# VHH binders against RNA ligase 1 (RLIG1), part 12

Target 1, 325 residues: RNA ligase 1 (RLIG1), of Homo sapiens (Human) (q8n999)
Amino acid sequence: MKRLGSVQRKMPCVFVTEVKEEPSSKREHQPFKVLATETVSHKALDADIYSAIPTEKVDGTCCYVTTYKDQPYLWARLDRKPNKQAEKRFKNFLHSKENPKEFFWNVEEDFKPAPECWIPAKETEQINGNPVPDENGHIPGWVPVEKNNKQYCWHSSVVNYEFEIALVLKHHPDDSGLLEISAVPLSDLLEQTLELIGTNINGNPYGLGSKKHPLHLLIPHGAFQIRNLPSLKHNDLVSWFEDCKEGKIEGIVWHCSDGCLIKVHRHHLGLCWPIPDTYMNSRPVIINMNLNKCDSAFDIKCLFNHFLKIDNQKFVRLKDIIFDV
Key: E = the ipSAE of ESMFold2; O = the ipSAE of OpenDDE; V2 = 0.75 times the mean of E and O plus 0.25 times the DockQ between their complexes.

## First folded at step 4 (VHH)

Design k10 (from c11 with T28E S57K D59Y E109K; framework vhh_8cml_1; at its last look DockQ between E and O 0.01; V2 from the best seeds 0.00; counts 0 for: loop humanness VH .161 < .165, pae E 22.0 > 2, off the site)
Fold by ESMFold2, look of step 5:
Structure k10 (fold): chain B 325 residues (1-325), chain A 123 residues (1-123)
Amino acid sequence: as target 1 above (325 residues)
Amino acid sequence: EVQLVESGGGLVQPGGSLRLSCAASGFEFDDYAMGWFRQAPGQEREFVALISWSGGKTYYSDSAKGRFTISRDNAKNTVYLQMNSLKPEDTGVYFCAAKLYSDWRTPSKYDYWGQGTQVTVSS
């Protein structure tokens, strides 16, 4: 079966967007916000947005599973950005509104060297072995999450390479109203992107775990399809986000039949995020690790061990999970 | 006011050498690629050499490769063109030019130009 599209690069908004000034404050700086207009973008129309599958946009950090050292590995998003001088040149060029195709990137000079193990995101254009920066001047890519890497310790906490498994949250296969946390073979996740969420990610919008007992999970992109989405009109979406239980999410990602991904955030519609009771953190969940506990050699402090101790337990809300210490 | 001031031109015999300098002021020199162009009488300016903003990349016309070396000193806001093995066909007015990144060979795409310095190669 075909998989839903993967998140390899930045996703365009479903609506045409505009920059708006915020009301003044006592500070000299007056930040700008990007807000959606009521017009469906050409990119969304070209992708046939009206036939696309809408899914929950999960608020975390993007991950990818692909091979590294001949085995499935979790990879963290690391986008290369231009150095300060190149960024200034690019922004000055864009401000001139001259032909954008005339701007030439010198990737070797304009970007810091990538980490040795870094790979570019899939489907990125290449010229002379160098990836072409996107329309924002960035080069999306990935780095492998090595065991005990201090930089990516929370990424590392949701995988175990000895057993080749990952800690995944998705719908229970027999009950779409019930969430399931399980250990999933990394090989089953090959070439998929996922969102890492939890205690130490993005301010913990889902209220998971605690500082003493951190809780982190991987969610495959597209795992939570939206069943009751209104028509694709600006004010209908605003009302849905505000008034529907299923709308208590950060945003929507549409998976188009051609593989394109199109998004909208609450912030694009002038709405607040995070919110205290989200759709995800309020749903019931069961722990189904499906591991042989007799063969386990997990560290007593690792997440897999903690979840094994509460295996087969059901919680009324995802945010209510408490480890048996 | 932006200024690019070339110096170092003059008369030289075939096979000789000259070093051109271009002193820049009135703009953020470190953000610009710097180039040299030359113009023979009655002809359009032609590309000679370009150096990236950091000095890490250099580009030369076919006629300049192997004989000319472009360099820059960002502390002095100066770009140089070392011209060796000069030929009579190198005679012309040499112009310093600055650009933010675009098509490097087209004179109309350069933001700032100097007044030029005369180089004459004759026996």
Scores: ipSAE 0.000, ipTM 0.122, lowest interface PAE 22.0, mean pLDDT 83
Fold by OpenDDE, look of step 5:
Structure k10 (fold): chain B 325 residues (1-325), chain A 123 residues (1-123)
Amino acid sequence: as target 1 above (325 residues)
Amino acid sequence: EVQLVESGGGLVQPGGSLRLSCAASGFEFDDYAMGWFRQAPGQEREFVALISWSGGKTYYSDSAKGRFTISRDNAKNTVYLQMNSLKPEDTGVYFCAAKLYSDWRTPSKYDYWGQGTQVTVSS
């Protein structure tokens, strides 16, 4: 699979968006929702969106693979957010002025100190070597996922640093209609961003595992290219999401030639998410760990060991994967 | 080769009923929405009905509403149009069509078409 662009910053919507003072269906207790207009954004046009590669937006949490302590490591997304006082100040500013670039941030006073080993996301704007907040008042960044970190236990479950491997879901290399779960060398994932999905991620929209037997997987961003996409018209996209089998996804991410990423979510178009039957669960899945005689090398309770036990098995749907304990 | 083959047309009296069938082959049938169009002599082809890939959604023209029912069987790669309370104005060639997405009312948005079956409503 051709490596596509990494997700380092928040992606803009392909359409100009507007805020409506209506309860959000996406977040509980949010008094507003963001909806797309019918106008394609200038950012999208400038990025040549019509020539971009459309891919499935996967509903999970963003991860990054890069070197830490002289070896490939998985990193979790951790954005620095302003404190309550600064947030209030910023909100007031946004209501009073149209241009947020004129807002003055004091990063030292407005933000809590960065955690140990925190790194800013790539392409983050910096002043005098210090990262500055984005248009939303956040400083995007990453933290390394340590093996025994309870906060990132689901992240940790999909990596093994001893063997330097990760559990990845992607298309089978020889059959585009078949999904494959495999152990991939972390070195092959260096400088890529991935989406972590599973039982305990974003309400488990793909129905992976159970509470008793949690199952998580990494998906490289751009791994699932859309084959048949309509024109960038509101009605056509709505029809595609509702009436096309391939449209049973959270949203679309366009990978533009200049490296820019553009997105559209179901919610932008007034459509619901999650949905009962996702496109991801409409394809068979094969397990291919490709680990030679490593059965004794993994902890009995680890996710790798569970997958090894069902190595070379084929399932009708991703959600049909059940580990026998 | 993609094929859509319509059947079930014929001559019927006003108030009568017909059931049209369209058998599909040569493409992934369950990925496509299926529609019916009709064309009267000297008139433009017009939308009649559409059913989504799963059968969960259906759309009808104003003239078809309440009288026509579109359905599909994905296991048989077939779409149906049950036509009741037929009128002389329903006379024309009925076409089966397939599409992945987009406006169901626009013929140009359909990817595949059948050859059509004649429906004649006359006393």
Scores: ipSAE 0.025, ipTM 0.458, lowest interface PAE 3.9, mean pLDDT 90
Fold by ESMFold2-Fast, scan of step 4:
Structure k10 (fold): chain B 325 residues (1-325), chain A 123 residues (1-123)
Amino acid sequence: as target 1 above (325 residues)
Amino acid sequence: EVQLVESGGGLVQPGGSLRLSCAASGFEFDDYAMGWFRQAPGQEREFVALISWSGGKTYYSDSAKGRFTISRDNAKNTVYLQMNSLKPEDTGVYFCAAKLYSDWRTPSKYDYWGQGTQVTVSS
């Protein structure tokens, strides 16, 4: 798989945004909307957006694969936030001055100590070894997904550290119209970021599994490239999201040649998400586990064991995969 | 090889009806918006109607709204234009066109075109 840009930090919008005072249609239900104007942002132009590779913005939770205790390991996103006093000070500063980069942080006083084994996102600015908060006042980072941590049980369900494999959804290598679920060596995913999707993630926008038989999958960021994107104009993107089958996605992430990532979300364009008929569910999927050497080692509770029982089966759509036997 | 083949044109009296069909082959039909354009002698090609890839959205020119209905059958790779209450001003060659992108009003932005079928409205 070609390595595209890694989702380490917050991605700016491809358009200049404005804040409109009305209730947000976003899952968070904010008292304001952040909407895209018709003007392409300077950040996007500086990143050479017109030469960028557009990819599907997958609605899940961000993960990262990097070395932990000398082995490839899955990490879950955990952004550190300031305490209430520091957040109030930051908001008051923003009210009087618009540049968040000029705010003075005292990280030791303003933030709780980092969680055990937490690492900062790559390219996080550091002053005297301490990570500096971003434009939102957050410090992005990662925690290792350990088997005994119930907080990350869905993350943990898609990896097997004994065999060093992960459950991955991607395009079939010989057919771009066919999706494939396979066990992928964690070593093949090193230094890549991925989106965890499924039953218990973000309200299950892709309709995977059931509460009785939950199903979760990892999608490498950039795995689903957009073939037929219109010109980078506000109205052209709105029509494409509404009228094109390939446009039945949460948004777009452009992977720029310098490694910069730029995004647009349906909500930026005044469009709804989630939607009932996603592009993800418009394609057939084949199960190709490629685990013939180690299948007897998996017990009945393992998600990998469930997929081995349906190995080589083809489903009309992703949401039709059911383990209710 | 991509083909769009129009049929159903002909001579009809004012107030009459015609149903145009466009049979598509050589591309993934259900990924494309399908449109109808018309061209009268000495005039530029003008937009008539569009149907989205799923059939969930339709768009009409002001002259077609209320008289024409666009529909599609994705199982048959065919798009239709039902034309009712035809007027002499509707005379022209009717073209079927396919488009992936959203700029559906601009003829030069369409990916594939048929050769056209003649519609004549005359007494």
Scores: ipSAE 0.000, ipTM 0.135, lowest interface PAE 20.9, mean pLDDT 83
ESMFold2 (binder alone), look of step 5: mean pLDDT 84; pTM 0.842

Design k11 (from c11 with S54E D59K D103T E109A; framework vhh_8cml_1)
Fold by ESMFold2-Fast, scan of step 4:
Structure k11 (fold): chain B 325 residues (1-325), chain A 123 residues (1-123)
Amino acid sequence: as target 1 above (325 residues)
Amino acid sequence: EVQLVESGGGLVQPGGSLRLSCAASGFTFDDYAMGWFRQAPGQEREFVALISWEGGSTKYSDSAKGRFTISRDNAKNTVYLQMNSLKPEDTGVYFCAAKLYSTWRTPSAYDYWGQGTQVTVSS
């Protein structure tokens, strides 16, 4: 696993992309489509893509575990975006007929003040103490998931800061065909990035839980390595995504030797996402909480308490996990 | 103890029909794309048909397209090949094969193989 990099910034596409003036099928309803050509990008070749480790791209919201107030803590992704005036200026620069050499951000005027306790993503360039926007004009970063912040209530549901644990979905250590849900010490996740998935995240693409009994889980980035990926050719990847059970995923993230991350999304290939029967939600799963039964130590509505009640149970499919409480 | 067991082969006259079955055991059938290959005497194994893990996508050789239909029943761990309008050129040993990829037509890409069932199209 030490060859895998953390997802600190947005990832470039493995193929050279082109922009078409067609409505996007993505949830964002962009007025254009970004489509992959048949040409592998120079950035991917420079990163030694053919030696990279391909992993499932999980459709959730990005999280990071690092120290906050002297303890391991969960952080939620929050990218700072320019105001409307600055965004227009940046777009005009990108389409400039004069081909100006450089664009200059005035971060103090072009962006709203950083949210309370926000930190920039690792390796974000800084000029005079101010983080520099990326090639998309955004400043990637993180905010701590505090228990009383209702904006991050679903993030908060998968951690317990009193016991310093997180609720994690990964491969079973002794059986690569089996998924495992367990309570993992937050200290074991330090400096790792994870994807939060579940009922109230991105329209529930994995069909987990219900409105009455919401289910959310953290998945460490790179946890699901792809076996039997076809050759890195546009048509072969399209066929694999459409025809193979393992291909019923949002996309692929390649983890390169020096921590560089390269992606392809089903939408880059003209394919639909979300889809009804994903690979992940059909997988067998065992509950292995590795915690002492202490019902009184947890709120009755706490997700950890629900999993303790089904501890050591095996489900034929991830999607079959249902809580009656 | 992975097993793929083919059945339904036999002798049939040109223009006739046969339905081949392949019963799978010892692996998670629902995870695998299932294919049919055939081999005539003195020839290499030739791709005939492929079906994706859920049955939503199928691929056929040019010789099989329009005449053969591949299907699967995941509840029974079985894949089928319905062969219509059979020709003498269809004569060969038909092999069931399992693969995690859905796009590969080459025999070396397949993980598990059956022992084969003989199909003879002759008068």
Scores: ipSAE 0.000, ipTM 0.131, lowest interface PAE 20.9, mean pLDDT 82

Design k12 (from c11 with S54Y D59Y D103S E109Q; framework vhh_8cml_1)
Fold by ESMFold2-Fast, scan of step 4:
Structure k12 (fold): chain B 325 residues (1-325), chain A 123 residues (1-123)
Amino acid sequence: as target 1 above (325 residues)
Amino acid sequence: EVQLVESGGGLVQPGGSLRLSCAASGFTFDDYAMGWFRQAPGQEREFVALISWYGGSTYYSDSAKGRFTISRDNAKNTVYLQMNSLKPEDTGVYFCAAKLYSSWRTPSQYDYWGQGTQVTVSS
């Protein structure tokens, strides 16, 4: 039984990348563009990319479901980053590759202490019990999404720990052209990673809800497989992203047989994202909730309560879901 | 004391129909989701149908879809299962169950159970 890989670590690009001194399309203080060359990367070839399962790269923020305090729980991605001095030292090393002297991290000096209850991503390299930074200088990990932490209020809006359920968007099991929103037991999501999307995530690329009536949803990684992907060539992928309906997505994530995940983003190919007409909004969606409630457990403003009121309704597209409050 | 009492079972020929009833007492019926499970000889209890506490949502096993209809009358504290186009494989003891919280389909997640009513589909 071949399972799709869990998104625990940073994904390398399918192509060898190069850095150009051009303005980034993002307002980050980054005067460089990272662009894909026409050469498939050694990491992709080693992972048997040609036998991999291509899936839609959903534009959101990464989440993980695993046990916390004896119950299935939602965790938010939190990567530990080096301080300013350590990052400068690391970038100087990357720029001066003609001197191939090994770079050493001093984790205690170079990084702030781990956040409370933080756990490292699976298969993180450890030296003397301490997690080691990856090739990007980051230590990937997870923090539990607790109701009292306002930093993760949008994450907490899509779970109910009393009922042990999550609000999930996926393909309808009987119709691949139909999307479905359901309440899914958190126990069914154990050890899976998911993408949180919605109104307050990454500038709302899918047009969900509004600031007055925010809407957020979880999508399991690998839930949206790409059916009509062209050959793995730079120019063929550019044409597919621009001209194919299925190509109106942020990027591609390939799930390799060894569990390795490889990606390409529209920005790597010099293409724009976000775009006005996404593939996500080209499909109808049905609401199929699978839950009961007690009035003491659900308030009138609870997202699950709003979906119960539109249970069994079909919408022409995801962005048409509007709650009258 | 909580009580669920099933009725309406019996012997029918293939293609026939039966309507099962479950009368509930001893708890606040309209706060509970109500389900039907069945158990064939030598098998474990399996899910058949569920109706939400407010009656707006219904869920069916693949074997029940299109043939069975679950409904409830909150004024009478009663849940029903209308079974049409019955097949020999529908034979079993049918149990009424109630739940307030937790997973819909797992028998151990239900709070209250009836004693069951026998349904036999044979010529």
Scores: ipSAE 0.000, ipTM 0.116, lowest interface PAE 19.9, mean pLDDT 82

Design k13 (from c11 with T28Y S54K D59Y L100F E109K; framework vhh_8cml_1)
Fold by ESMFold2-Fast, scan of step 4:
Structure k13 (fold): chain B 325 residues (1-325), chain A 123 residues (1-123)
Amino acid sequence: as target 1 above (325 residues)
Amino acid sequence: EVQLVESGGGLVQPGGSLRLSCAASGFYFDDYAMGWFRQAPGQEREFVALISWKGGSTYYSDSAKGRFTISRDNAKNTVYLQMNSLKPEDTGVYFCAAKFYSDWRTPSKYDYWGQGTQVTVSS
């Protein structure tokens, strides 16, 4: 049985990419565009891309579930970035052919100290007790989502550590055309990575909730498999993203048999994202909280209580979920 | 909540024509491929014709090719089967079915089914 890999580190593009010096339409407004060529990358071929499981690339922020203080816990992605001086040095290295072939990081001087309880992404190489920055000069890792930390208030809204549950969106097990929102034991999510989506994440690409009634959800990575993918050719993927309903997504993540993850983003293909009519909002959703046995002792405020009020209801699309005040 | 209601069946003579309709409700019709299936007494259910969610692609069984045309009207949430040059072997209960856009060319993957409408071809 094939198992889907966790999203621990940055995923390479399925195609060989080219950097063009023109403004990006991405949220970061970077001064360059990274575009896919028509050539499948050597890394994708080595990972046996043609046997990989293609899944929807969900537009959110990455989360991880692993043990913290002897219990299953939600962790938020926090990539450590170099200070301004070190970033300038790295950029000058990348731009100049006359610089040394290899760039050396001094992590102690080039980066701020790690946040409290931060852990590096799995399989991160370490030299002299310091994690090695990746090809982008970043050090990927995780920080625990503690309930009293306002910086992660949207993350904390989708978990309850007292009842050890998380609010999860996935396919209904008996119907691939139906989405399900349920409370899932955090223990069932151990060692999995997930995407946090919703009102205050990345400009709300899925149209969930409102500022008055914010709605956020966790989606396990790989939960939405793509079954009608065309041949792995640049033009065929462009047509599929533009013309096919299943293609109304941010991108594709391929889960390879060796655990390698390969991606393509609409922006790599010169296509726009976000879009008004997403595949996510093309499917009905049923609320199955599975908390009935805890009614007499269950007192969760905010989002979990709102979902209990609409338990067993079916909505025509995800964005139609509205909570009364 | 999901409901598929077939209509238009009946008794016709060999060489005749019938138009079947299927009215869909309770789901986003535009995101579902639609299909017509049939079952004769003592036989297994077989697919007749399938149509993609946009209506831009169709797939027919060998027995239906050249005689039957599947079409859809997404504004009316309705799928149709125009049957021409009917033969006695076309006799059976005709079922409307819906499949979420993915895997629509795989007949065994269809998720929602109507109750069926009887088509009898006999003199």
Scores: ipSAE 0.000, ipTM 0.120, lowest interface PAE 21.0, mean pLDDT 84

Design k14 (from c11 with S57K L100I D103T E109K; framework vhh_8cml_1)
Fold by ESMFold2-Fast, scan of step 4:
Structure k14 (fold): chain B 325 residues (1-325), chain A 123 residues (1-123)
Amino acid sequence: as target 1 above (325 residues)
Amino acid sequence: EVQLVESGGGLVQPGGSLRLSCAASGFTFDDYAMGWFRQAPGQEREFVALISWSGGKTDYSDSAKGRFTISRDNAKNTVYLQMNSLKPEDTGVYFCAAKIYSTWRTPSKYDYWGQGTQVTVSS
């Protein structure tokens, strides 16, 4: 059987990539472009990419559900980055084609101490219990989303720890052409990774809510499987992203049978993102909270309370969901 | 009124099996996580097994793992505990408990409790 993988570490590109010395077409402007060649990468071939499950790469910020203080809890992605001096040393190493030496990190000197309660991403290489930076010079990990931490206020808006539920967007179980927003027990999400999307995440690529009435949602990684994907050829994927309705997405994440995750982003293929008229907004959405309607159990401006008031309603598209507060 | 009624307890030999049932009424069963707890004479009430309100997640105490299986039938408002390979240390009163929307191993977190059913594992 094929299993959906957890997005614990950064995913390699399905194609061998090249760095071009010109302005980036990425959402954030950069001096270099990372572009896919026509050659399928060694990592993708080793992971049996041709037997993998292709899924929509959702543009949000990564979250993880695991235990914290004996309860299922939401964790936010927090990658530790090197200080300025260590970053310059690393970049100088990468730019030196004549350097035959391996690069060595001194984690204690090159990085700030880990944040309180931070845990490293699963399968992060460790030396004497200390996590080792990845190929990008970052140490991936997680921090618990606590109610009083303003840095994670949008993360905390999609969970209720008293009721131990999360606000989740996925396919309707009986209709793949219909999206469903529901309250899901956090216990049902244990050990899964999810993408937080919405108003204040990555410039709101899906057009959810407004600054006055923000809307955020969790999408389990792998929830949106791609059914009509063409052959794994560079030109075929470019045509699919450009011409097919299902191709109006940020990219593709392949879930391989060994648990390995492989990706391609529109930017790897020289295509633009974000785009208008995303595939996410091409489908209707039904609200199915599956909760007793007890408004007094929630704060007046709580996102769960707003969804309870529109329970069992159907919207033409995700961006049409509006709350009266 | 809210009621949880346990049944299926009894006397069984070591290595035997029992299936406990808990019939729920007076609340929206589908919105509640269900747990099984047990209490031996002179001991505190301890966690045995739980099942989430969606039915998608189960959890077990270390002593129950591999031997017990919790399940639920939302159409019948019933939760079950299948107990295999019973040992004398499994002897106790088994309680069914309900918790709205969330799963807990801690007894004090549960909203509703049954009266319990006696399980005795003895030669």
Scores: ipSAE 0.000, ipTM 0.151, lowest interface PAE 15.4, mean pLDDT 84

Design k15 (from c11 with T28Y D59Y D103N T106K E109S; framework vhh_8cml_1)
Fold by ESMFold2-Fast, scan of step 4:
Structure k15 (fold): chain B 325 residues (1-325), chain A 123 residues (1-123)
Amino acid sequence: as target 1 above (325 residues)
Amino acid sequence: EVQLVESGGGLVQPGGSLRLSCAASGFYFDDYAMGWFRQAPGQEREFVALISWSGGSTYYSDSAKGRFTISRDNAKNTVYLQMNSLKPEDTGVYFCAAKLYSNWRKPSSYDYWGQGTQVTVSS
């Protein structure tokens, strides 16, 4: 009955977490680590985690499809952050032991003006028309992916608004062991969230494409269900992430019956990410564009035209897809 | 426990107006696009209107466009359908539905459904 996928920003960890005052091995070299304990969190238990559907947590950047200028359109996640002075004030508040102490944001002064056509994320509260920053001091939102905006050139590479299609990676409908890359109507993706992955996203954790021939793909949230997940125990998950081929992923997102999303990241378990070989980039993939080639003008730089040239081909591994022109 | 409860249906004369409400509970309402479908006796359920989770986008069937307006109040976990210039052809059971993921026009793609509210337009 319940469909997978989510626009939820605040995903709690499946385990009770603790903060260690030691440097993180994360990409950003954080001065602390957030580690999972062996105890399943109350939020996970309340959400009926044991009946939830586990899916692969994809390391990309979040996107959303909804109407813009009377057509289905891709939107990119853009979180507004406070200026340096406001961030320092907020951090000083968090480190203070005063109780009761209340922190007040002045959004107009503490944040840069919203980008043109930006909309706040669904969970963002508003006061007098102004969004309220979340517990991290950020204001999450969305901005439309326009072809002339250089900031979103990689987002733009995976959509064609003339044909109203997007370049999507998912499971093959008849074979869960096979991946499929296809052109999907943007109308079929309306009101869904997706992850953009590829060459220039988050340091290319999936090793796709090259600098000369970049490759990016959209993955609908919840598209990659985990079939062989072990019991929900700290040590069992650690072993699965390290030893099972299906466990060569960033983390897990559980989709609960009430709509709640619960997560665990490799870093929560003291494990490394990114890793040299992922489950995703080592899987077989078939190209099924489902497009009429006669309707497309030839452009050697267009990602859709590159995939049309290899339409109906099967690759042993996703990472083996190479464009040599 | 998920519930969608429709209200506001009834008997109205041609050219009249009705406002339907759908109160949602038991799920994270703000994560879901909300739609209205209708079903006449002996017919399949047809799409009427959809509103995105944020309220920023709305979609209408050709028969509803220009006459019906969908809106939502995320603070109240409620979606509304304002129906103006009602016609006898609008008679049917109106269903509230929620979707998180998949094609919004296809009834089978929706995650949760209400029990429906009867709308009758007669002269």
Scores: ipSAE 0.000, ipTM 0.132, lowest interface PAE 19.6, mean pLDDT 81

